# VHH binders against q9y6x5: the designs that were tried, part 34

Target 1, 379 residues: q9y6x5
Amino acid sequence: LPPKLLLVSFDGFRADYLKNYEFPHLQNFIKEGVLVEHVKNVFITKTFPNHYSIVTGLYEESHGIVANSMYDAVTKKHFSDSNDKDPFWWNEAVPIWVTNQLQENRSSAAAMWPGTDVPIHDTISSYFMNYNSSVSFEERLNNITMWLNNSNPPVTFATLYWEEPDASGHKYGPEDKENMSRVLKKIDDLIGDLVQRLKMLGLWENLNVIITSDHGMTQCSQDRLINLDSCIDHSYYTLIDLSPVAAILPKINRTEVYNKLKNCSPHMNVYLKEDIPNRFYYQHNDRIQPIILVADEGWTIVLNESSQKLGDHGYDNSLPSMHPFLAAHGPAFHKGYKHSTINIVDIYPMMCHILGLKPHPNNGTFGHTKCLLVDQWCI

## First folded at step 18 (VHH)

Design ic3
Fold by OpenDDE, look of step 18:
Structure ic3 (fold): chain B 379 residues (1-379), chain A 125 residues (1-125)
Amino acid sequence: as target 1 above (379 residues)
Amino acid sequence: EVQLVESGGGVVQPGRSLRLSCAASGFTFDDYTMHWVRQAPGKGLEWIGNIYESGSKFYNPSLRSLVTISRDDSTNTLYLQMNSLRAEDTAIYYCAKGETVWLRSGEYQIEFDYWGKGTLVTVSS
């Protein structure tokens, strides 16, 4: 039987939640598998970009999903949560489910993972659910496991996406112990449901399962706002993305816009596109706007002094608060092994290895995950 | 049946303060975010602010200095304290039940599912 892999994402699951809260089901999952305590994600630390990095092994500048909101000046197209279905945005890379389906007698399945309901390179997942936040985890799980168990050609790669604890993180802030405890308990219960379902179907022993996330969450405050309106007239620029990394499209001279923004706040760095730090790998794409603003951790860039977020993400990817975790279980993985850190782009070559796929050129390093795998030599 | 009943409105002179109340029933009040919205004569709806079930408060920046929202979960009551009232504050004030829907992008939408009938506040000398 061909190896099978299920990739699960709980959006916005900060790595240190594992240290600060109880996860009986997840801990059991980890005990029988592997844990990477910290996953350094890609800049910017947002949902669409990082999910696409997981499945492509590419930095955002390379795969072209550079934010949750994008604008292309040539085509005048916009990308957003409500407008994400145009292959134009996704076609700068090849995600793993497409690669998987290029192999003979293989299928892919997806439950609401970003980009999976879009034909990319004229290929769409053999089985997929259109994104609908109202669909329960149970229904998503039932479909995924059904496809994994009964499909022909067999589904060898599947993705499962869930919106929590990200939404709650935004609403309550990650430091709200009472509410986040409740939310995270539910997440652990869902993991329990996942494991139970797989066992019931006889998939548990043979299916490789990765549970991870795209980013963490930092505490925000109404007292830590950067109001752009106090620095520059709105008529001088178009805002493509806002916080904590603002993408600015000048309507007047770029230098003038830059000069008006460069000293706007001591808690915000302003970069011309060509001056964006190399460590971000966030420069070489036309979809990155001429000026970007990067707020310090916990600060929120706002218009009209308004924000209802008590938690946010998208900040510097070196910040621990932005980092998710990775846990895995299955025949490809060791049991009871913990690893300190990997890069999020490292997941892709690992998955390709597990599935026996030839990876596309990527920014991941397979060597970083070797110690997780039973068939590899760990130095 | 969900019911929201505003009270406390009336005619007040400029510079005065007024406290509006909203009595909620028919749902678990302490589980939901509550909002105040107003509509001035001939104008559209204006969001004033909200209070989460967690107690977090958010305001329209244009009104932040003039209003305070609070809630008493023991009595299922929402409050709007308004200070230094002006003629421009003349409006029908509505209490609304509405949840914040968070998108994957981190953007959010407020969905109102129930409204009160409103209470009229007239600020006039």
Scores: ipSAE 0.845, ipTM 0.933, lowest interface PAE 0.6, mean pLDDT 96
Fold by OpenDDE, look of step 19:
Structure ic3 (fold): chain B 379 residues (1-379), chain A 125 residues (1-125)
Amino acid sequence: as target 1 above (379 residues)
Amino acid sequence: EVQLVESGGGVVQPGRSLRLSCAASGFTFDDYTMHWVRQAPGKGLEWIGNIYESGSKFYNPSLRSLVTISRDDSTNTLYLQMNSLRAEDTAIYYCAKGETVWLRSGEYQIEFDYWGKGTLVTVSS
């Protein structure tokens, strides 16, 4: 049988949740598979960029999804959650489902993974769901597993996306033990449902499954706000993205805007585009605005408004609070193996290997995941 | 049936304080976020603030210093304490049941499911 892979994302699942809460279903999944305890994601640590990095193996500057909100100065186009359907934004890279879809006797399926409901390079998954947050996990799971089981050509790669625990993390903050415990229990139950469904369909033993996330969550507070209005007049710039990484498009001289912002708060770093730290790999793309503001962990950039977020993400990708985990199970993976860390871009070459796909040029290192795989040598 | 009934409104002099109540029924009150919204004569709706089921409170920045929202889950009651009332605070005050809808982008929208009929507050000397 051709290898099959299901990639599952629980948005905003912070890595250390595994240490601080009980996950009987997920732990069972891990026990029979592998765990990477920390995945270093890409800067900015946001949903669209990191999900696209997972499936392309590229840093943000290379795949072109540089934020959840973007602006292209040449075309005057905007990208946002409500406006993400233009292939213009996605075509700077080739995601793995497209690569897989273009192979003979293979097809791809997707349940609401970012970018999967857009034709990229004139290719869209044979099976996909338009994004709708009202659709239950069960329905998503039923569709994806049906496609995995009954499709012709066979679905060999599938994605499944769920919005929790991200939404709840925003609402309650990651330090709310009572509410987050409830939310995370639900997530574990969903994982239980996933496993049960796969077993019922006879897919469990032959399907490779990766459960991961795009980013973590940091505790925010109404007492830790950076009000830009106190530093600069709104007429001097256009805000493309706000917090915790603000993208600033100056309406006046860039230097003047920079000078007004550079000392706005001791809890915020201000960068000209050319001065963005190299370690972020966040410079070489026209969609990155001339000035970016990066708030310290737990600080929120606001305008003349109060933030209702008690948790947020998008901060420095070196922060442990921003890191997700990766667990996997299936014929390609060892059993009972734990690994400390990988880079999020490393997932792509691993998935390509599992599926027997030639990877596009990427920033991942296959060597970082070799120890997870049964067919590879690991020292 | 969901019911929200505001009370406590009336005529008050400038500088005085007033406490509004909203009695909720027909749903599990302690599971939901509650909001206060007002509408001044001839003006649009203005969001005052909300209180999460978790107890977290958020306010319109323009009104934060003047209002306090609280809830009593044992009595299914939402409260709005207003201090130092001004003529400009004259409005119909509504309580509303609503949820914050979080988008993948991290942006959020407030969605209101049910509204009370409102209570009139008139600030006049």
Scores: ipSAE 0.858, ipTM 0.938, lowest interface PAE 0.6, mean pLDDT 96
Fold by ESMFold2, look of step 19:
Order: sequence, then C-alpha cells, then structure tokens
Structure ic3 (fold): chain B 379 residues (1-379), chain A 125 residues (1-125)
Amino acid sequence: as target 1 above (379 residues)
Amino acid sequence: EVQLVESGGGVVQPGRSLRLSCAASGFTFDDYTMHWVRQAPGKGLEWIGNIYESGSKFYNPSLRSLVTISRDDSTNTLYLQMNSLRAEDTAIYYCAKGETVWLRSGEYQIEFDYWGKGTLVTVSS
C-alpha cells in the first residue's frame, strides 16, 4: 500500500528531440500523464553531477559531485567513470534512496543509476546492480520489476539508468537526423517495453513512473576546436577535466596561468574561481579548481586537436540544447497536463512528497512542481 | 571469421605518394568504424586515423596534412592515401576494426578487436 516510485533516466535525451522526432510510445505515456517540456539542469551539464542533483535536490557545489572528473587536493584522490566507488566523493549529500530505505518497512532498488552501487553514509541501495554497460536494458528492467514485485520489506523507490541517447549523441551529433532517428526509435521501443512489462506484472496502475534525463546534447565539429597546447605549455598546470568545462590546477602562479589562457580563444570564457558567475551556483566547494574554462556552445577544448565527438554537453545550463525533459505517469500525477519548465533540483522535493519522505535541506522548490500532482492546488 | 588484408606497400622514394588498401571480410563492413595504425621499426604503435560507418573522419593531428582515409562500402575496402612521404614514414601499416566505446561520463575509449597482418612501407632512395 505504500506509494511507489520508479525513476528512469535515458542519458542525454535533449528536450527538443520530443518535437523533432517521433515517439509513439513515449507520447502515449505522456498523454496519460504529465510532461515538463524543459528541465533546467545544473552547471556543469554533465552526467554524474546532474544525476546526483536529481536525487539530492542540490546544486553541484553543495552535493560535491562537481564534474565527471575530479581531484581532491587534501586526500590526493581522483574521481572518474572508472574510479567512482569511494564513498568520500558521494558523502557530502544524502540521496533519496538512502532516506527511503531508512524508513520503517521500506527498501530501495537500483539498476545502475550513478551512485547506487556505492555505500553512501554506510548505506547502499537495498537491491542494486553494479555498473556494467554491457547489461541490456531488458535485464535491468527485469531486475527492477522483480524487486518491485517480490521484495520484503517492499521496494518503494527504484531507479533505472540507460546510456542512450547520450552515447550516440556524442558519436553522431544531434543534427544527424538519419542516425539519431534510428537511435531514438530504439529508445522509444524500450519505453514501450517498459510500459508493457509494468502492465503485464500488474504494476502499471499503482506505480508512479518518472522518465527524465540529465542533460541534452549540442552539435560539435572538427572545425570548432580550441587547442590549449597552442596557448599554454602543458607543464604549467594539471588538467583535472577537459571539455567543454576545463578544470585547471595551476602548477605555477595562478595569475600567470590565467593570463596565458584569457586570450586563448574568443570562443572560451576563462574564470578564476571567485569570478565564476553567481547564476552557476558553482563556486563553494573545494573540488572546484582555481581556474575553469567554459567553451561556447558547440566548441570543444582539446590538447592535440583530436576529438571523436560530434556532439557534446557540459555547457552553460542556460542553453536550451543542454536541457532534458521530464514525463511522468501514475496515481500521483495528473493526466494530460503539460508544464513548460522546472529546475532539475525541483525533482527531489517532488519525489519526497510522492513517497511521504521528509526532504533534506535542498535547493529545490516544491511549488514549481505542484501543478503536476493530483493532491495539490495549482496556483 | 573476421579478415583484414592490407596491400599496396613497398619501397618508395621520399616525396612520393602511396595508396594502401585493406580488404575486409567476415563482418558487415558498413556497420563499423575502421582504423589505420602504423609501427615504425623499434617504435610503438601510432594511430593514424579512423573513419566512422557514417563517413566522418578523424586523424592524428601530427599526420593530418599527410594522409587521407576513405572507404568503399560496396567493395568492403578501406583506403589510406599518403602524400609527400618521408623516411620517418617507414613502418608496417595495419588496418584495424575497432569501436569508439562511449562511457557514461561522455568520455570515450578506442578499442581494437581485429588487426590485419600489415603491409610494409619503406621510404628510401
């Protein structure tokens, strides 16, 4: 009887794909639920930070996952896709699955959402899959639905993560209509499979389902490269993260490094940490490096002028190309309602409300999502 | 069984051009990224470039002015055009089948799963 929620992310699903491509299964999902056309995500518009922002309601400076590649000068620790398991990185916040499973008679399940295979505050998701990109969507879905149906204490919060359309977006770029149409049709078929599976198992009518994403994708090109090696000797700094937001740890005087970089390209903004625009909420964490470089949309920062990417993300979070969407269906949600915009940090307090959880202090605003919910006044 | 057979190598004078071919079989050629890699005597492997199934091309920056990669999907053939050859371009040239593996972080790794036996190019007078 407790309310249940499944949170699904299709990585790199740009909001306007919904307008520019056909999604019969997703559109049917939306028709019987709600749509938020644009979700304004957090800067930097990268995968690990934004997935953690969804489940904590916090800006990156507050939850501590400030990039996909990080360095901590005190502990000398490095964070990367292949080195993400140290709880040290994740412990600056409490994600919703931890709060959920600490409640009486509740557990959480996870199919590869970032962080769910880490014991955060000594607590790992009650049921989880270790991250492995080779595991099919169907196997992830089968595990999640098995846990939702068969667990004691019952699974009341579950997450499911899928790598597309992000991978293909990087490879082809969002403007490659032919290849992206093929990719996005496969994603829509997976959404159809998800809905069909939930119906077959008797879960569909009483499970709340959110389908969302962490960021969008913009077109890149071999003609829009910023070569740092043309502006500064690599020996003057340690590179913590490269593109499109480079994180620079100076090896020499910071002012000298800044001066070498400030005129490197008209297509890149160079910030001392204290000069990072306040609207980014990206300053107050020791993991944010002394200098960051922010490329203009569609530009790629490189060292040796090579890049396999024809699409990328991580840019300024005011860019519509960086924004995902959110769709939801279930007993908590209206049917047939469309909403224009929320902030990605607003998803957390909404989810806490649906699950009957007291949210931790966060940057989200419950009022921004009230109109999606049947039990709220929309004013 | 995947097979990659390079041809077109030989002895050439400095400053000349040479075209290498790679005949592919045992897989659906037009679905895969194809690469050229070389190994000079006593040196490690040097990636020359690749070409996606979509036709997009990427080159080692140090070699980009000297080489052109192309593919003919109707004949399952990969090509490497080399111009203005120098003595330091003496190497065994390999055709490789591999994929750019995209990580959830948005970074990538290039992973080679099959190699040809190579064709020797010797640039000397």
Scores: ipSAE 0.626, ipTM 0.847, lowest interface PAE 1.6, mean pLDDT 94

Design ic6
Fold by ESMFold2, look of step 19:
Structure ic6 (fold): chain B 379 residues (1-379), chain A 125 residues (1-125)
Amino acid sequence: as target 1 above (379 residues)
Amino acid sequence: EVQLVESGGGVVQPGRSLRLSCAASGFTFDDYTMHWVRQAPGKGLEWIGNIYETGSKFYNPSLKSLVTISRDDSTNTLYLQMNSLRAEDTAIYYCARGETVWLRSGEYVIEFDYWGKGTLVTVSS
C-alpha cells in the first residue's frame, strides 16, 4: 500500500510560540518525531499565498497566488477571501493533491485547506469540504479520518486547515500573554485530540503527519499607523491590497505616484515593481502591481480610518516573527530529531518523496529536508 | 434577552462636556466588544469607536481627540465621554454590541447584533 500523509495547518502559528508557551501534546508529538524550529516562508507572508506555496513548492510569483487580494488587469477579475473560487487564479500551478489523485489507485481528501474546494486544472480534491469557518475542528477531523479509513481508491494524501491562532493573534497581538496562552492551550488540546483519534482508528503507526503553519504574527498598535491618504489623493490610484504590503495601481503617471509615496513615512519602503528586492522572489507575475508599499514590522497602512488589529502578518519574510514551525511524525520521519530551519517551498518536494510522486518543477530543495527522513543519507 | 439602555443625553450648550452611559443586561458583558455609534439628523450612522473585552480601545480618527470610551465590567456599563461639544455633535447616540469577525485572509468585518434605542444629545445655544 502506498504511504499516507496528513498535512495539518494551524493558521498564524508563530514559531517562537513553541518556546514561550506550554504545549504538552505538541511536545509529545515532537518528541516522537521531528521539529523544524523555523520555516522561512514566502513573501508576502499571507495566508493564501503561503498555503499554496506549501503544496506547490513554488514562490508566489510562480504559482500566481501573490496576495489575499488580487486584481488582473486583462480580465478585470478580483480575488478575495469571499471570491476565491475561480480556477483562473489557481491554474498557474499544480498542487500536490491533484498530482496525487491522478495516480492509479489513489485519492486525496481535504478539510478546508485553501484551494481544495476549487477545480484546479479541472480537478478538485477527491473528497473535500467547501470552506465554512463555522465548521468545528472535530467535524473537520471526523471527515478526514473517515476518508482516510473508508475510501476506494484509498486516500493517500489529506489536508486539514484550522483558523487559529491567526484570528486571536490579530485580535490580541502576540504580546498578550494571558489571552494567547488561553488560545494556544486550546490549540494544544486539539492536537491531543488529533493524535488520540488517529490512535483509536489504527492510523497512527502508518500515517505520516505534518503539523505546520503558513506564517507568524507581530504586535501592532494604534500608535503605529501610516495614513496613506495623508500622502496621496486616493483618486490617483487603485488600491488592490492595503496592509502591511499595499498593492498600488497608478491612475496617473507612475513616477508621480511613486514620488508622492516615497517620503510618506520612514516606516514604509516603496518599490517600483522592477526594484522589488530579488530575495523576495516577488516580481515576475502580472498580478503583482506596478508599485508596492512594504510597512516596517508592527506598522499598519490605513486609509484615514481605524484598524482593529493588535497583531498582523504579511511583512518581510526575513523577520523571525513571520516564520512558522514544522513538526512531523510517522514512519518516514526520524524520532527525536530537531532541525533549525528550512524554506517553506522545501516542504513540497519532501512530501512528493514521501508519497512516491514525481514533483513538478518547483523552487524547493529536497536536500534541505533529507535529515528529517529515515530513508535518506544525512550528510 | 439582550438589552442595552443608553442614558445621559439631553440639551447642552456648545463647549460643554457630556458623559453617556449604556447599561447592559441579558448577556455576559465582559465577554463582548462594545461600540458607540451616532446618527445626526438626516445623516447615516457614524461609528464613534469600540472597546474590546480586554479594554483595548479603537476610535474613528475624526473623533479621536473629542471622545473617550471606557467600560466598567463590574457594573456592566459602557461609557462615552464627549468634550467641547459643537452643534454638529447633535445626534442620537447608540450603544451596540458587535463582534470583530476575523477572516482567514486576516481581514475583518464588524457584525452588530444588538443595539440600544439611543439617547438624544442636542447641542444648542
Scores: ipSAE 0.721, ipTM 0.896, lowest interface PAE 1.2, mean pLDDT 94
Fold by OpenDDE, look of step 19:
Structure ic6 (fold): chain B 379 residues (1-379), chain A 125 residues (1-125)
Amino acid sequence: as target 1 above (379 residues)
Amino acid sequence: EVQLVESGGGVVQPGRSLRLSCAASGFTFDDYTMHWVRQAPGKGLEWIGNIYETGSKFYNPSLKSLVTISRDDSTNTLYLQMNSLRAEDTAIYYCARGETVWLRSGEYVIEFDYWGKGTLVTVSS
């Protein structure tokens, strides 16, 4: 049988949730598979960039989805959650579902993974769902598993996306043990449903399944705010993205804007584009604005507006609170193996290997995942 | 049936304080985020603030210094304390049930599913 892979993302699942809460279903999944305890994601640690990094193996500056909100100065186009369907934004890279889709006797399926409802390089998954947050996990799961089981040509790669625990993390904050416990229990139950569905369909033993996330969550507070209005007049710049990484488009001299912002708060670093730290791999793209502001962990950049976030993400990708996990099960993976850490871009070459696809040039290192795979040598 | 009934409105002099109440019924009150919204004569709706089921409070920055929202889950009642009332605070004040809907982008919208009939507050000398 041709190898098949299902990639599942639970948005905003912080890695240490696994240590602090009970996950009977997920732990059983891990027991029979593998676990990477921490996945170092890409900067900015946001949903669209990191999901695209998972499926391209590229840093943000290379795949072109540099934030959840973007602006292109040449075309004057804007990218946002409500405006993400223009292939212009996605075509700087080739995601794995496109690569897979273009192979003979293969097709791809997607349930609301970012970018999957857009024709990229004039290719779209044979099966996909338009994003709709009102659609239940069960319905998404039913569609994905139906496609995996009954499609011709066969679906060999599928993605499944779910919005929790990210939304709840934003609402309650990750330190709300009572509410987050309830939310995470629901997530574990969904994983149970996933496993049960796969077993019922006879897919469990032959399907490779990766369960991962794009980022974590840190606790925010109304006591930890950085008000930009106190530092600079709003007329002097256009805000492209806000918190915790603000993208600033100056309307006046860039240096003047920079000088007004550089000392705005001791809890915020201000970078000219050319001075962005190399470790972020967040410089070499025209969609990155001339000035970026990076708030310290747990601090929120605000304008003269109300913020209801008690948790947030997008901070420095070296922070443990920003890191997700990766678990996997299937014929390609060992059983009962745990690994400490990988980079999120490492997932792509691993998936390519599992599927027998030639990877596009990427920033991942296949060597980092070899120990997870039964067909590879691990010292 | 979900019901929200505002009370406590009336005519008040400038500088005075007023406390509005909203009696909720027909649903599990302590599971929901509640909001206050007002509409001044000839103007659009203005969001005042909300209180989560957890007790977390959020306010319109323009009104934060003048209002306090609270809730009593034992009596299914939402409160709006207003201080130092001004003529410009004259409006119909609505209690609303709603939810903060978080987008993948991390942005959010506030969605309201039920409204009270409102209570009129008139600030006049």
Scores: ipSAE 0.715, ipTM 0.881, lowest interface PAE 0.7, mean pLDDT 96
Fold by OpenDDE, second read of step 20:
Structure ic6 (fold): chain B 379 residues (1-379), chain A 125 residues (1-125)
Amino acid sequence: as target 1 above (379 residues)
Amino acid sequence: EVQLVESGGGVVQPGRSLRLSCAASGFTFDDYTMHWVRQAPGKGLEWIGNIYETGSKFYNPSLKSLVTISRDDSTNTLYLQMNSLRAEDTAIYYCARGETVWLRSGEYVIEFDYWGKGTLVTVSS
């Protein structure tokens, strides 16, 4: 039988939560599997880009999902939460579920993972749920596990997505120990439910499961705001994305806009597109706007001097507060092994290996994950 | 049954202060985010501000200097303190229960599920 893999994401699960809070179910999962303590994600450290990087192995400039909000100047199309289903945005890469779906005697399933409810390269998972935030984790889990257990052709790759602890991180801020403790306990309980469901169905020993996240969360404050209106007239530019990385489309001369913004705040770096640091791998895509603003950690870019966010993400991907974790369990993985760090793009070639799929060209390094796998030599 | 009852409205002269109250019943008040919204004659609804169950406060920037929101969980009461009232502040003021709904993009929307009947505030010389 072909190997099976379930990829689970808890949005906004900051890596150091594991050190600061108790996770009895997740710790048990880790004890019987492997842990990568820190995963360096891609810049921008946002939800849609990083989730697509996980399943493509590509930097944002390569797979084309460069933000949660995008604008394409040629087609004049917009990408956003309310407008994310146009294949135009996703077709610059081939995600792993499409690769898997195209194999003989295999199928893919998805529960709310970004991009999975869109036909990409004219291919969609055999089983998927349209995104709906009102659908419970339990319902998502039930559908995914049912498909993994009873489908023909068999589901060999599945994705499961949950919006917490990201939403709560935004609301409370990651430094609110009382409220975040409650939220993280619920997350751990959901992991318990996942494991229990898999055991009940007899899938636990044979299914490979990866639990990860797309990014972390940093503390914000109403006292740490960067008001763009104080620096430049709104008529001089179009805002494509706002905080903590703003994407600026000038309506007047780019240089004039840049000059008005470059000294706006000591807590914000302003880059022309060609001057974006190479380490971000965030330059070579037409969907990246002519000017980007990058706020310092914990600072929020605003237009109207107001934000309800007490936590946010999207900052420099070298910041530990932006890093998620990865845990895994199943026949492909060692038991009781911990690894310090990998890059988020490294997950793709590892998943391809586990599933016996030929990977598309990607930015990941398979060698970084060899120590997690039982069939590989660990150097 | 969830009930929100506003009080404290009336006729007030410009420059004066006024404190509105909202009495909540029929639900666990301290678990919910509460809001103030107003509607001036012939105009749409305008969000004034809110207070989280945690005590965090957020305001409409256009009104921030003129209003203060507070809550007393022991009495299930929401308050709106308004200072330096102007003629343009004439409106029906509503208390509402609602939540901030966070989107995957990190943006948010405010959703309201219950409203009071409102209290009229008239600022006139």
Scores: ipSAE 0.845, ipTM 0.934, lowest interface PAE 0.6, mean pLDDT 96

## First folded at step 19 (VHH)

Design ja11
Fold by OpenDDE, look of step 19:
Structure ja11 (fold): chain B 379 residues (1-379), chain A 124 residues (1-124)
Amino acid sequence: as target 1 above (379 residues)
Amino acid sequence: QLQLVETGGGLVKPGGSLRLSCVVSGFTFSSYAMAWVRQAPGKELEWVSSITGHGGSTYYEDSVKGRFTISTDNAKNTLYLQMSSLKPEDTAVYYCARVHYVYHSGRWEPFDYWGQGTQVTVSS
């Protein structure tokens, strides 16, 4: 039988939540599998970019999903969470579900993973759910497990996405122990439900399962605001994305806009596109705007309205608060093994290996995940 | 001496086909994304299609998807637009343009060099 893999994402699950809160179900999952404590994600540390990096093994500049909000000056198209269905935005890369879907006697399934309800390279998963935040985890799980169990051709790769603890992190802030403990308990219970369902259906022993996330969450405050209106008039630029990484499209000379912003705040770095640090791998794409602003950790870029968020993400991808975790279980993985860190782009070649797929060119390093796999030699 | 020269325009009946060509000189053709844009009478410039350097990716306006095909021949330094199932609303001057963001006349422009254009008329 071909190997099967379920990739699960809990949005905004910061890695150190595992240290600061109790997860009986997740810990049991880890005990019988593997844990990567910290995953270094891609810059910007936002939902759409990082989820696409997981399934392509590419940095943002390469796969073309460079933010949750994008603008293309050539086509004058906009991308956002409410406008993400145009294949134009996704076609600069080939996600793993497409690769898998095109193989003989294989199919893919998806429950609301970013990009899965869009035909990419004229290919869409045989089974998928249109994104709807009102659909319960249970319903998503039921569909995914049904497809994994009863499909012909068999579903060999599936994705499952859930919006928590991200939404709550934004609302309460990651340092709100009372509210976040409640939220994270619910997440752990959902993991319990997942495992129970898989066991009930007889899929647990033979299914590889990865539980991960796209980014973490940092504490924000009304005392840490950067007001752009204090530095530059709105008429001089178009705002494509706001915080904590602002994408600026100048309406006047770029240098003039830059000069007005470069000293706006000691807690914000201002980059011309060509001067963006190489370590971000965030330069070589036309969808990246001429100027970007990067706020320091915990600082929020605002206009003349106050932010209501007590937590946010999108900051420097070297910050531990931005890092998610990865846990995995199944026949491909060791039992009771913990690893310190990998890059988020390393997940793709690992998944390809597990599924027996030839990977597209990518930025991941298979060597970084070898110690997680039973069929590999670990140095 | 950078130059873009469009050819292939003409009069065609609805449902007909045309192939536009753009011969490029004065720069390394494969190093730049290229685009077709059109302007109908009384309307603003409209992006039609783009192709990245080396022909790696192609993009189309929604109204022309499935009907138009953009391609390149690097050996000939030529950009093509194959148009099929033409409609009256496709009537416009079609321009070949080099994709390069520049600031002009108070705004950012996606294209820095243009051809003279070729007229496409779709009429019964």
Scores: ipSAE 0.006, ipTM 0.243, lowest interface PAE 12.0, mean pLDDT 93

